# VH-VL binders against C2 domain-containing protein 3 (C2CD3), part 1

Every score and structure here is a prediction.

Target 1, 169 residues: C2 domain-containing protein 3 (C2CD3), of Homo sapiens (Human) (q4ac94r1171to1339)
Amino acid sequence: SSGLLDVGLRYRRSPRTAEGVLAARTVSISVQIIRACGLQAAAKALAEREPALQFSATVGVNASVTTHLSFLPQGEQRRTHPVACSFCPEFSHHVEFTCNLVTQHCSGEACFLAELLEFAEVIFAVYHENTKSASDIISIESCKEYLLGVVKVPTKELLIKRSGITGWY
Positions, changes and structure headers below are counted from each chain's first letter, unless a header gives other numbers; Kabat numbers aren't used for antibody chains.
F stands for the ipSAE by ESMFold2-Fast; E and O both for that by ESMFold2, at different seeds; each is averaged over both directions (binder to target, target to binder). V2 = 0.75 x the mean of E and O + 0.25 x the DockQ between their complexes.
[cut] marks letters that were taken out.
Atom coordinates printed by the task and the answers are left out, and those that the model quotes come from them; centres of patches stay.

## First folded at step 1 (VH-VL)

Design lv04
Fold by ESMFold2 at other seeds, look of step 2:
Structure lv04 (fold): chain C 169 residues (1-169), chain A 123 residues (1-123), chain B 111 residues (1-111)
Amino acid sequence: as target 1 above (169 residues)
Amino acid sequence: QVQLVQSGGGLVQPGGSLRLSCAASGFTVSSNYMSWVRQAPGKGLEWVSGIYTGGSTHYGDSVKGRFTISRDNAKNTVYLQLNSLRAEDTAMYYCARGPYYYGSGSYSPLDYWGQGTLVTVSS
Amino acid sequence: DIQLTQSPSSVSVSVGERVTIDCKSSQSVLDSSNNYLNWYQQKPGQAPQLLIYWASTRESGVPDRFSGSGSGTDFTLTISSLQAEDAAVYYCQQYYDTPYTFGQGTKLEIK
């Protein structure tokens, strides 16, 4: 159709006390991975380079999605469970990234989370995961998964949209 | 003592352009959210545009694609470039600041306003 | 877009009396227990001045006769003992979502 992933993002801010003092020094970025579509085209393109995917490209892929924030370490990456045999999987997956309002750069200097969000992205990677079969023993020597696509969603709108952002990307 | 000195207004024909300036003193423009708000004669207030501390910009729907907010940090000055002006753009234009650190990682309300610059679009 | 409707549109009252101005939002401006609503005062020939933010917090230097209340969609600005210098137009504004919108204003006149 037109978009790869249907996602939602929300930036939860720290509440203030009656005296105006911040209640917490951390905030949350909520990421919802709702569903995907258009995966058949991606799978067919990949099958041109990977003949072992020909069956999955015609029948359905076993899709899973990883997500992370561009300014967080690789270890903060999160992943859905796979959805079997579909080109339009529904994940209904929710991830929450807890972020400090003040954090440390590699340079050792502190910065505010809002400064990071102005230029940051939420990165989604969609994979096909093979099921075990006799034909897969030799042809899938490496990771047993194949990248179908990558989606990057800028976070700067979260600074001005309290209702969050949602849609197909 | 905070000061916002505005300039650059005047009379312009429809389709014309102007650049409004807002020179700040007593605080650093790049450490604050800076915004433009306008008020048509005898009417209420309308938010026009804003620029974040890191330089990202955003605009009201009525001006998107025609107006550009920018900042010169060395001069401590914010600009609003008004292009393709229409009669309904006739207004007093105010420059205002929102302190960056107020309100838990969001931009503060507009706590200081310049005196305004009149823009008249008339044929 | 979030519309803000103020009432009354105009009010005329004597010095020393209590005045209330209401602001109703077309949708909630509440997020994580914070209300993204401000009140501004604009005297004739002047730029607006911030009075109240977060619905109920007075800006520094604002007299304590000004107070704000409400949550979600319904908000009120109260002047508990009106002074002659309070004659102005009062605007509510939401900072919940862009475009950031203002109420149409309430003109406060001294009898």
Scores: ipSAE 0.043, ipTM 0.642, lowest interface PAE 6.4, mean pLDDT 82
Fold by ESMFold2, look of step 4:
Structure lv04 (fold): chain C 169 residues (1-169), chain A 123 residues (1-123), chain B 111 residues (1-111)
Amino acid sequence: as target 1 above (169 residues)
Amino acid sequence: QVQLVQSGGGLVQPGGSLRLSCAASGFTVSSNYMSWVRQAPGKGLEWVSGIYTGGSTHYGDSVKGRFTISRDNAKNTVYLQLNSLRAEDTAMYYCARGPYYYGSGSYSPLDYWGQGTLVTVSS
Amino acid sequence: DIQLTQSPSSVSVSVGERVTIDCKSSQSVLDSSNNYLNWYQQKPGQAPQLLIYWASTRESGVPDRFSGSGSGTDFTLTISSLQAEDAAVYYCQQYYDTPYTFGQGTKLEIK
């Protein structure tokens, strides 16, 4: 719930096609998950409810980030590799979402991508993975993950800023 | 036939308020990007604000917090509310339409402009 | 903010001559193969009219004597064989990033 995530977004269209007429039907939304900071406060708050996390809240969390574009199915969700034992992890992770310029909802109505982007968000969820690092291939405890925070970055600025959006959220 | 008819200009004292109207015919304002652009006497063009098809609004830095763009879809009309007016807001104000372009995934250029309405801020 | 600088600021030419107007952007307005740059014409007492978009695409109904060229940061509007009715102020405009800025204008007068 507390902390910051450094991300970047770009909206790219396909190159022009024959006669300068735009024939491309898809664009890419490029998402960079650069790093996070300030995760200790979130980890400490979580450890108040889950004492098994007290060690991680003191020494560092095993952070990973999921990324989802709000108008795409949950199956399109992507995830970074975890960064061990840090309250300020560096992810340097890149994700590309391919989007149609015109889509149809379940009811059959057509919708332009620009209309979706006006109200859409890129949703980042930051997790801690409570994992065992022993050399034993058999463990009595399962890996469990804990939600440290959620960041939502609106996409509407991509309609007006071709250089993209970057910053801490 | 596409037409944009503007009204609501005039003389206002500094600190005053004014509402500009832009009535559209021949197309639907809610299906287009709609924008306001101003031109001070003897000077160039300055983008003021825009409203997207979904109703999201954006503003130039010089007017942010003082001006509000809105629309009434039933009347097919776009408005610009001008508050806390200053002498530097004296200008001809144009409304303009920006249709959607598939390849860019956005709206532009401004392909049709209203006739303009003059706002004069003077004591 | 992206600044656009036009040159010349004014020009006085005869009917039938070729005129070029330059527009230089402080940052690239190229995304993939598209340049997000427009050209407008404004005659005295009138609203601006769109001439060129995407740097080189002529708007419907615009005479073929108007053409746009350039890419990235350097753009040119060319009027081949000037007509008396072309006397106006010409503006370039970028729509790459907000605020959508205009050049300062180029006044074209007929001798």
Scores: ipSAE 0.011, ipTM 0.619, lowest interface PAE 8.3, mean pLDDT 82

Design su04
Fold by ESMFold2 at other seeds, look of step 4:
Structure su04 (fold): chain C 169 residues (1-169), chain A 122 residues (1-122), chain B 109 residues (1-109)
Amino acid sequence: as target 1 above (169 residues)
Amino acid sequence: EVQLVESGGGLVKPGGSLRLSCAASGFTFSNYAMSWVRQAPGKGLEWVATISGSGGSTYYLDSVKGRFTISRDNSKNTLYLQMNSLRAEDTALYYCAKDLDYGGNSEWFDPWGQGTLVTVSS
Amino acid sequence: QIVLTQSPATLSLSPGERATMSCTASQSVRSSYLHWYQQKPGKAPKLWIYGASTRATGVPSRFSGSGSGTDYTLTISSLQPEDFATYYCQQYNNWPPLTFGQGTKLEIK
């Protein structure tokens, strides 16, 4: 019932791009999705209500992870490549969320970001993708995905950690 | 400088279809969610649809679900709104808007395009 | 969905006067997710106040925003001719849908 996700989070005030506007006004929140483990229990629990998952719950899931910052639109989520047929996938995936400064005239802009990070979370959703790799172009069957679990990691520690947050969740 | 230029508006009859485009420049298009917001003549603003930076997630106003499709082509830096089964109530100026990602905030719309007018009448 | 109700619908004032307008949400909104836009006739809206109280770049200091929970206000301390426009509040706290208030039209007497 309990899967784990190994992730890293880092906050940097340095610009991520050479573009003048972005370079002068951006900060980065870096998210590393390293690996997961223990996904079989989640897959088996889901298979009790979803017969299409019976095979995957015994042999391995095609796992992918979405990443979303709670203070950004849901549409800004990012996704790893799927890792085929595993209950302990290794993603080694890195994503950066670029944020422009709130205002050039308000000294509270840095405080504004820190204020939101105090209450925010990074939300990871782990999915099984039920795609037919061998027959995808022959089949008219639409791809389906199944939620295996959700992990929420508070961002408040980014305010005090020099090199960020890392660990299993 | 960020620029958003809408096009594709025009006059259509009820039940017809129209495809709006929004050409984007001055930013890394694929990193940002994009939205359509409309304004009926003399009326206020109404959010219509949002699409994620990758195009993987879409969200719609309930009254347009099943009729409108938001999409994007990140290789062309272009946002689209396919509008089917148009009704008189869809008559409005349609704005393209960038979700501005200031990392301490909920999302707001900045900038907006100039708008493209859609008129649905018999 | 969160309904935003702006009051008054129309505010008729002269230059130099103080303008106050309100935005009331049907349920609590975090102030970081409440924003104000200014729109002049024939033009696209412009971001004006974000996070309830922070002025966007180029917005004069005579504009101030405040509020929390369900009640938010926009105040202009001494109206200038260029301030006459329609102002919309917008919430990003709960979506879909994203919602706007119906607008307050600030008119010159």
Scores: ipSAE 0.000, ipTM 0.457, lowest interface PAE 17.7, mean pLDDT 77
Fold by ESMFold2, look of step 4:
Structure su04 (fold): chain C 169 residues (1-169), chain A 122 residues (1-122), chain B 109 residues (1-109)
Amino acid sequence: as target 1 above (169 residues)
Amino acid sequence: EVQLVESGGGLVKPGGSLRLSCAASGFTFSNYAMSWVRQAPGKGLEWVATISGSGGSTYYLDSVKGRFTISRDNSKNTLYLQMNSLRAEDTALYYCAKDLDYGGNSEWFDPWGQGTLVTVSS
Amino acid sequence: QIVLTQSPATLSLSPGERATMSCTASQSVRSSYLHWYQQKPGKAPKLWIYGASTRATGVPSRFSGSGSGTDYTLTISSLQPEDFATYYCQQYNNWPPLTFGQGTKLEIK
């Protein structure tokens, strides 16, 4: 695909705290969204079909990245702040997803987190944000975002590589 | 009490095959990754292979890739190592070890079995 | 591959003496993924120190581990007869492969 995203994934147990017993039943999946590159090619490809992207495809995109785990509801997704006018933005963004060791499958049956991670993915979506004044009520349609690309990183290696997974995707 | 009991070792000629077994008890087998670690006589420890709790992921030492196959049968609480195209340098005591705990704190080998000896010689 | 180099290869000491042995990694290792095992002749290895500094269950308090990055140390403050064994460090930080040091044999002088 066009462009690359530099990310890191880590599996961590929640520390023992005032909720010691309950903390032992949860795990944190740490996601780092470090940076992207090569976004100009993606922006130019989209600009062929979307005239609103012509300016951004030449000067830089206002990039942001959403991330979520494939087995969590979409409401659990997280988003970076946008980085203005760049084709190689630096996000340096950190997010943690707290997961229970026993979860409900789509079929309604309970399952262990390890079974979910064996086949799950962390999904990243890179957007360009066409930002404007928040008080511009006259043209709500001017507040648009455009999908530049999607990156999916399998989680199964977290089951054994507890120090983490990093790299460009 | 957690127990790991290896079996299936023996004397084989170079190029031969052998299948090792490790019977596990005293813990929920499928919640743990399992590993084989070997020790040549008078030498140090060498990791050989690891398999995930479900069996979906396997990892091997480069020198055994394509010759050895790690597998598990969670219904029998048994870990296996199929060893093909054996070489003299595979001669070692082979340990079964309980590995990563998917539901707990274990990120090391604990416990180990007592090992089963594989001797490859003409 | 992370290479773990243990020093010395053999440490000859008497009961009551202090033993110090090192494990040096070719690349930085997070302390939580650096472990020590004790092995006596004819026996399987036993987990001894995990996470660089935490003693496994039943390990006497005379054993201590320390270190970070590339340099790790196992110390026995006053040797007992049962402490004479081979000690291996092992890293779980970057694999495959999982790697062990070559061992330090602690023997009676």
Scores: ipSAE 0.006, ipTM 0.573, lowest interface PAE 10.5, mean pLDDT 82

## First folded at step 3 (VH-VL; from lv10 with heavy chain N56Y, light chain S97D)

Design e03
Fold by ESMFold2 at other seeds, look of step 6:
Structure e03 (fold): chain C 169 residues (1-169), chain A 121 residues (1-121), chain B 111 residues (1-111)
Amino acid sequence: as target 1 above (169 residues)
Amino acid sequence: QVQLVQSGGGLVQPGGSLRLSCAASGFTFSNYAMSWVRQAPGKGLEWVSGIYSGGYTHYGDSVKGRFTISRDNAKNTVYLQLNSLRAEDTAMYYCARGGSYRYTEDAFDIWGQGTLVTVSS
Amino acid sequence: DIQLTQSPSSVSVSVGERVTIDCKSSQSVLDSSNNYLNWYQQKPGQAPQLLIYYASTRESGVPDRFSGSGSGTDFTLTISSLQAEDAAVYYCQQYYDSPWTFGQGTKLEIK
């Protein structure tokens, strides 16, 4: 564990369209990414392998968090905006994932949401985004990002708690 | 014919143990969550424990840590292991078919006949 | 835990009359689309039987004189034309948050 992440999960039937036949087949999983802490240790460990991060490990990281549901395609991944120069960033970020009660796999086998939730997890990845230096003004290079840590939260409690799951992980 | 047939139960002393069984037939057992519900003599219904098709379990506060629900999908059977029994555990115990994996919000639509457990000195 | 309180505790009525039984939840059992509340009938010496799920959906084989209504915290079971065989104890039950809970029951007697 390279720090902690304060999150909330909730299972809801929340169709975007008018109520009806389609609404009866879709649900949403609401994810809140509230804040993180303890990122200095992770940044220092990374700086041992990557000297360019030594300043950030001393002063603060530019943290962002990606969120992915294990049963959804990687293209459904979501990301917070970065919070600059902090080891305890406040994200206050909310995302909704629309899910079908029944999904299909590449094998053609039908899979129901209850079966998925029993074994699935929400995967959070925390990154530091290293900004371009002023000394690189002629270069058209992207900002480089570094993985600080990964948090996985099982979804099975959503089967028994419609009110949701909250806490530090 | 859809059935839940229960077995196990009887008279036991406080602190003792029993194992209740509930055998299913006439439906695809592995598709359903299963629960145990009890009823003390002359009293109302109390949900005891539930288990999902993949083995995830949850318990009522009064039995947590003392009772264990389990299932064997190959045998179409759900079990309730009752440990550290107390006088207040005296009840008729029902097994019930719960939510289907197709529709997670199902109710208890099929019930067993009940098995009496009596805890007394 | 979510507590369910039924009203009345008992009622004695004649065949052909209308009966209502109320169930009040200590917390909402509504998601954005579903009320996680069921109704059961238990006749003397028998296991309970499901009447209504999702607050208002009648189980297969249940006579249409039984109906459920309500949302959130307040729910009602209605028997529109009481029959002799309806003498039983009626329970509401929630499955919104574990532990699942039942109301204390309403005893319906036929005069």
Scores: ipSAE 0.503, ipTM 0.784, lowest interface PAE 1.8, mean pLDDT 84
Fold by ESMFold2, look of step 6:
Structure e03 (fold): chain C 169 residues (1-169), chain A 121 residues (1-121), chain B 111 residues (1-111)
Amino acid sequence: as target 1 above (169 residues)
Amino acid sequence: QVQLVQSGGGLVQPGGSLRLSCAASGFTFSNYAMSWVRQAPGKGLEWVSGIYSGGYTHYGDSVKGRFTISRDNAKNTVYLQLNSLRAEDTAMYYCARGGSYRYTEDAFDIWGQGTLVTVSS
Amino acid sequence: DIQLTQSPSSVSVSVGERVTIDCKSSQSVLDSSNNYLNWYQQKPGQAPQLLIYYASTRESGVPDRFSGSGSGTDFTLTISSLQAEDAAVYYCQQYYDSPWTFGQGTKLEIK
């Protein structure tokens, strides 16, 4: 029915700089976006409402993935390069989100990263990027992207697994 | 001054249940993960269960489904509910402080005095 | 689960001697920079006490004759000048992946 995304999450301590060792403790949330599969079903379903996607739903999508950590601002999201014309793209993409162990919440209270991770999630959004044809290069029409699906992976297991979380979602 | 004081325990029949308590003092309880560790007579240490401040729990394989860890941050207390007890659950049960949220200390640095649970017919 | 195997299972040594205790993990407990391997001392009739965390960092109040070393899967606790009060059972423990696990213990006796 729906597509799947092969991802990995890992909770890592950030390497220390001289100033960082003395002033603050940080960790990294490491995210791997490995590959996807089953995107044809999602593309076909979307094409029923978006006729511009009929070709892509037949031959392959130009997939890219955004990654967002739920307690960070939307501006911290990251994006893979698109993988052309595939329903089973390989991304092999790595991002790191650097987080402080202790932060000041908007209410003024201190907030520990572990408290955030108990309830947080990593949000992946999979898009098709409609690539211009040779004739479209002559026109000034903008490229358009279409949301194929969203995957949310809870982060709480990172508290008990330094080896990380990996698998299809 | 930092201490964990345990209560509960005693003799129970196989299939019975028991509730252990561990009261913390001298530190900010909600900044720490808490665990239970047991030691059968003449044997080594076995981690039993752990709980994070927001209520996320995890269990050792031998007790999963039978034991339930819980905590009350307002009372600075962690509990272990022992159900469907077996003879092999006979042990000294320790509560332990571990996994500081502030310093990422991933060790059991403070231990309670231990509470004996004996499962015998 | 991560299995920890200690060697030797017991040892008897004289005061002032050096003793080493090994701990072998069934898989690596190293992240990018930290080994999630701890050492505990348990004296007769007492609860365990933390000695070493992150493989080599001594807990506050632990004498400097105790030291930890190793990385990845192979770890060693060393007591460089044994004292009579060091008679105890010593355990390694991993805090890398749940369930948290202990080695089977090494009994240290004074002869």
Scores: ipSAE 0.576, ipTM 0.820, lowest interface PAE 1.5, mean pLDDT 85

## First folded at step 6 (VH-VL)

Design x2 (from e03 with heavy chain Y103G E105S)
Fold by ESMFold2, look of step 6:
Structure x2 (fold): chain C 169 residues (1-169), chain A 121 residues (1-121), chain B 111 residues (1-111)
Amino acid sequence: as target 1 above (169 residues)
Amino acid sequence: QVQLVQSGGGLVQPGGSLRLSCAASGFTFSNYAMSWVRQAPGKGLEWVSGIYSGGYTHYGDSVKGRFTISRDNAKNTVYLQLNSLRAEDTAMYYCARGGSYRGTSDAFDIWGQGTLVTVSS
Amino acid sequence: DIQLTQSPSSVSVSVGERVTIDCKSSQSVLDSSNNYLNWYQQKPGQAPQLLIYYASTRESGVPDRFSGSGSGTDFTLTISSLQAEDAAVYYCQQYYDSPWTFGQGTKLEIK
């Protein structure tokens, strides 16, 4: 129906020592964006209201994926390179997010990463990027990309799986 | 003093239900994961279930679908609802404090006194 | 699920001797530099008590004669210069992947 995204998540905690203030206070959250499938249904649904997408919905989309953690700033968003003309793109993209074990919120109270992970999500957005035939300045396509779908993967399972989580979403 | 005090055990017939309670004191309860661990007579330890501060739960395979862990952070209490009890559920049930979210320990460092559950016809 | 196998199942030794207890995991419990393996002591009629976490870190108040070693899948609890009060059952436990699991236990008796 709306497509699927094959991803992997893992985090590694800093060593339990007082040494090294910066290194001891950070963790790495690894995000793998492996591939997608079933994008034609999403493209066709969008093409019903966007005539510019009719061709791409038939032959293949130029897919790219953004990813970010729900508790990190918008500027921490990462993006794959587009994969041309496919409804089943292979991205094989790896992203590392550096997170602090302890964060501050607006009240000044400390917030531990484990508390954040219980309620947080990794958010993936899948886009189609149109081709050059719509590159003229008078083109109706002032926006170069169209949102095909959003996938949200809860991070709470990382609390109980040091091996990480992987699968289709 | 850091303490876990348990209640709610007893004798129950197969297919019956019980609810175990574990009241915490002497620490900030909401900063810790809590677990239940059981020990059948003359046997080893078996982890039963765990719960995080926000209510995320996980279960051992032998109890999944039959037992439910819950917590009330306002009352500093963790509960285990035991349903569809079988003879093999006969054990001493311990509650245990799990890993601190503030990064001090990930192990079961504080244990309750134990509550005996006997399932017999 | 991660299976933990302890050896020996039982051991009887004299005060002052050295005892080793092994724990073998069916899969690695190492992430980065941390081994997610604990050791517990359970004396008769008592709840278990934490001895060692992260494979080798002693819990507060645990005597220096207790030490943990190993990495990945192979772990050892060593009791140097055994004391009479060390008679107990010892368990290893992993918290790498849920469900958390324990070894079957090793009963340590004093001659």
Scores: ipSAE 0.520, ipTM 0.788, lowest interface PAE 1.8, mean pLDDT 84
Fold by ESMFold2 at other seeds, look of step 6:
Structure x2 (fold): chain C 169 residues (1-169), chain A 121 residues (1-121), chain B 111 residues (1-111)
Amino acid sequence: as target 1 above (169 residues)
Amino acid sequence: QVQLVQSGGGLVQPGGSLRLSCAASGFTFSNYAMSWVRQAPGKGLEWVSGIYSGGYTHYGDSVKGRFTISRDNAKNTVYLQLNSLRAEDTAMYYCARGGSYRGTSDAFDIWGQGTLVTVSS
Amino acid sequence: DIQLTQSPSSVSVSVGERVTIDCKSSQSVLDSSNNYLNWYQQKPGQAPQLLIYYASTRESGVPDRFSGSGSGTDFTLTISSLQAEDAAVYYCQQYYDSPWTFGQGTKLEIK
């Protein structure tokens, strides 16, 4: 009831050569961030502790979404542009994470992407952004963001669904 | 020699249970996805279940909820637990290796010899 | 589920002739340039054996008279000069979306 996020995920291997060998040792994790809904409840809950959210919790939030792949460094995260003044924003955002089929752990040990996908997650964080043009009518606020919610989508199903996975989470 | 050796088949009554085993040799078992494929007498091939290196499982619609696939990477063995058996589960059961590296399969490149399961009252 | 339909169901031909077996998928099995469609041969009383993977790549040890072609939804297995040992049932199989599925099989008999 607090909110939902409509997303899609796909896993694509490198094209094969005429000899049947993968043309590149890379794969792509494709993420679509389609839309969200039900953000008002989350905004109201936060507004109980954050007076700066009181106005936005009644009229609409300036929502944006970060996307992080659990086996990549936090610096590889991506972010949508904010969608102004809505509790049901439409993002229609697409991001691609290029990964090597063989990659290194933080320990330096080689690891294959399939092993990572079996246990990994895509982590979405939904924020309200209070920019200088934010909807607060009483005061001008500095650039600050407020976390409305987090959604985690396991990646293991991508091992058995080349067509991808999609849905509300 | 790369091979899959199966055991555990036999005759069982409807509603009964049976456990099939498939022992692998000649390759690094923990790197591969494994599957079970069955063939009813005189019929075509039907994929039954698969398991990835880390234990992620998936099932065909006809066996979901009744069959359980598992693996023991230390023993190089994949298992199929058949519960609530029905007459239509009568088939030759094959284990098969996914031909892809590190659990991402793209074909069944190595097959066991098959074991017959007969469900008859 | 992705359904695979093979044609013909059965064929009887002489040694040396060319045989074509078709497989049609209810959905595309193409991912980028990779077609997740395989062909297997099953001789009487034996386990299946992999012939072709990724639609057109021969498994090691498979004679070059076997060839696969096609993309997306329409695939063909061709035996260019039939040998007596080729008598078998042939299956196509997709590895695109679980559950993995097989075609119904094509029985190849030698006259």
Scores: ipSAE 0.536, ipTM 0.796, lowest interface PAE 1.7, mean pLDDT 85

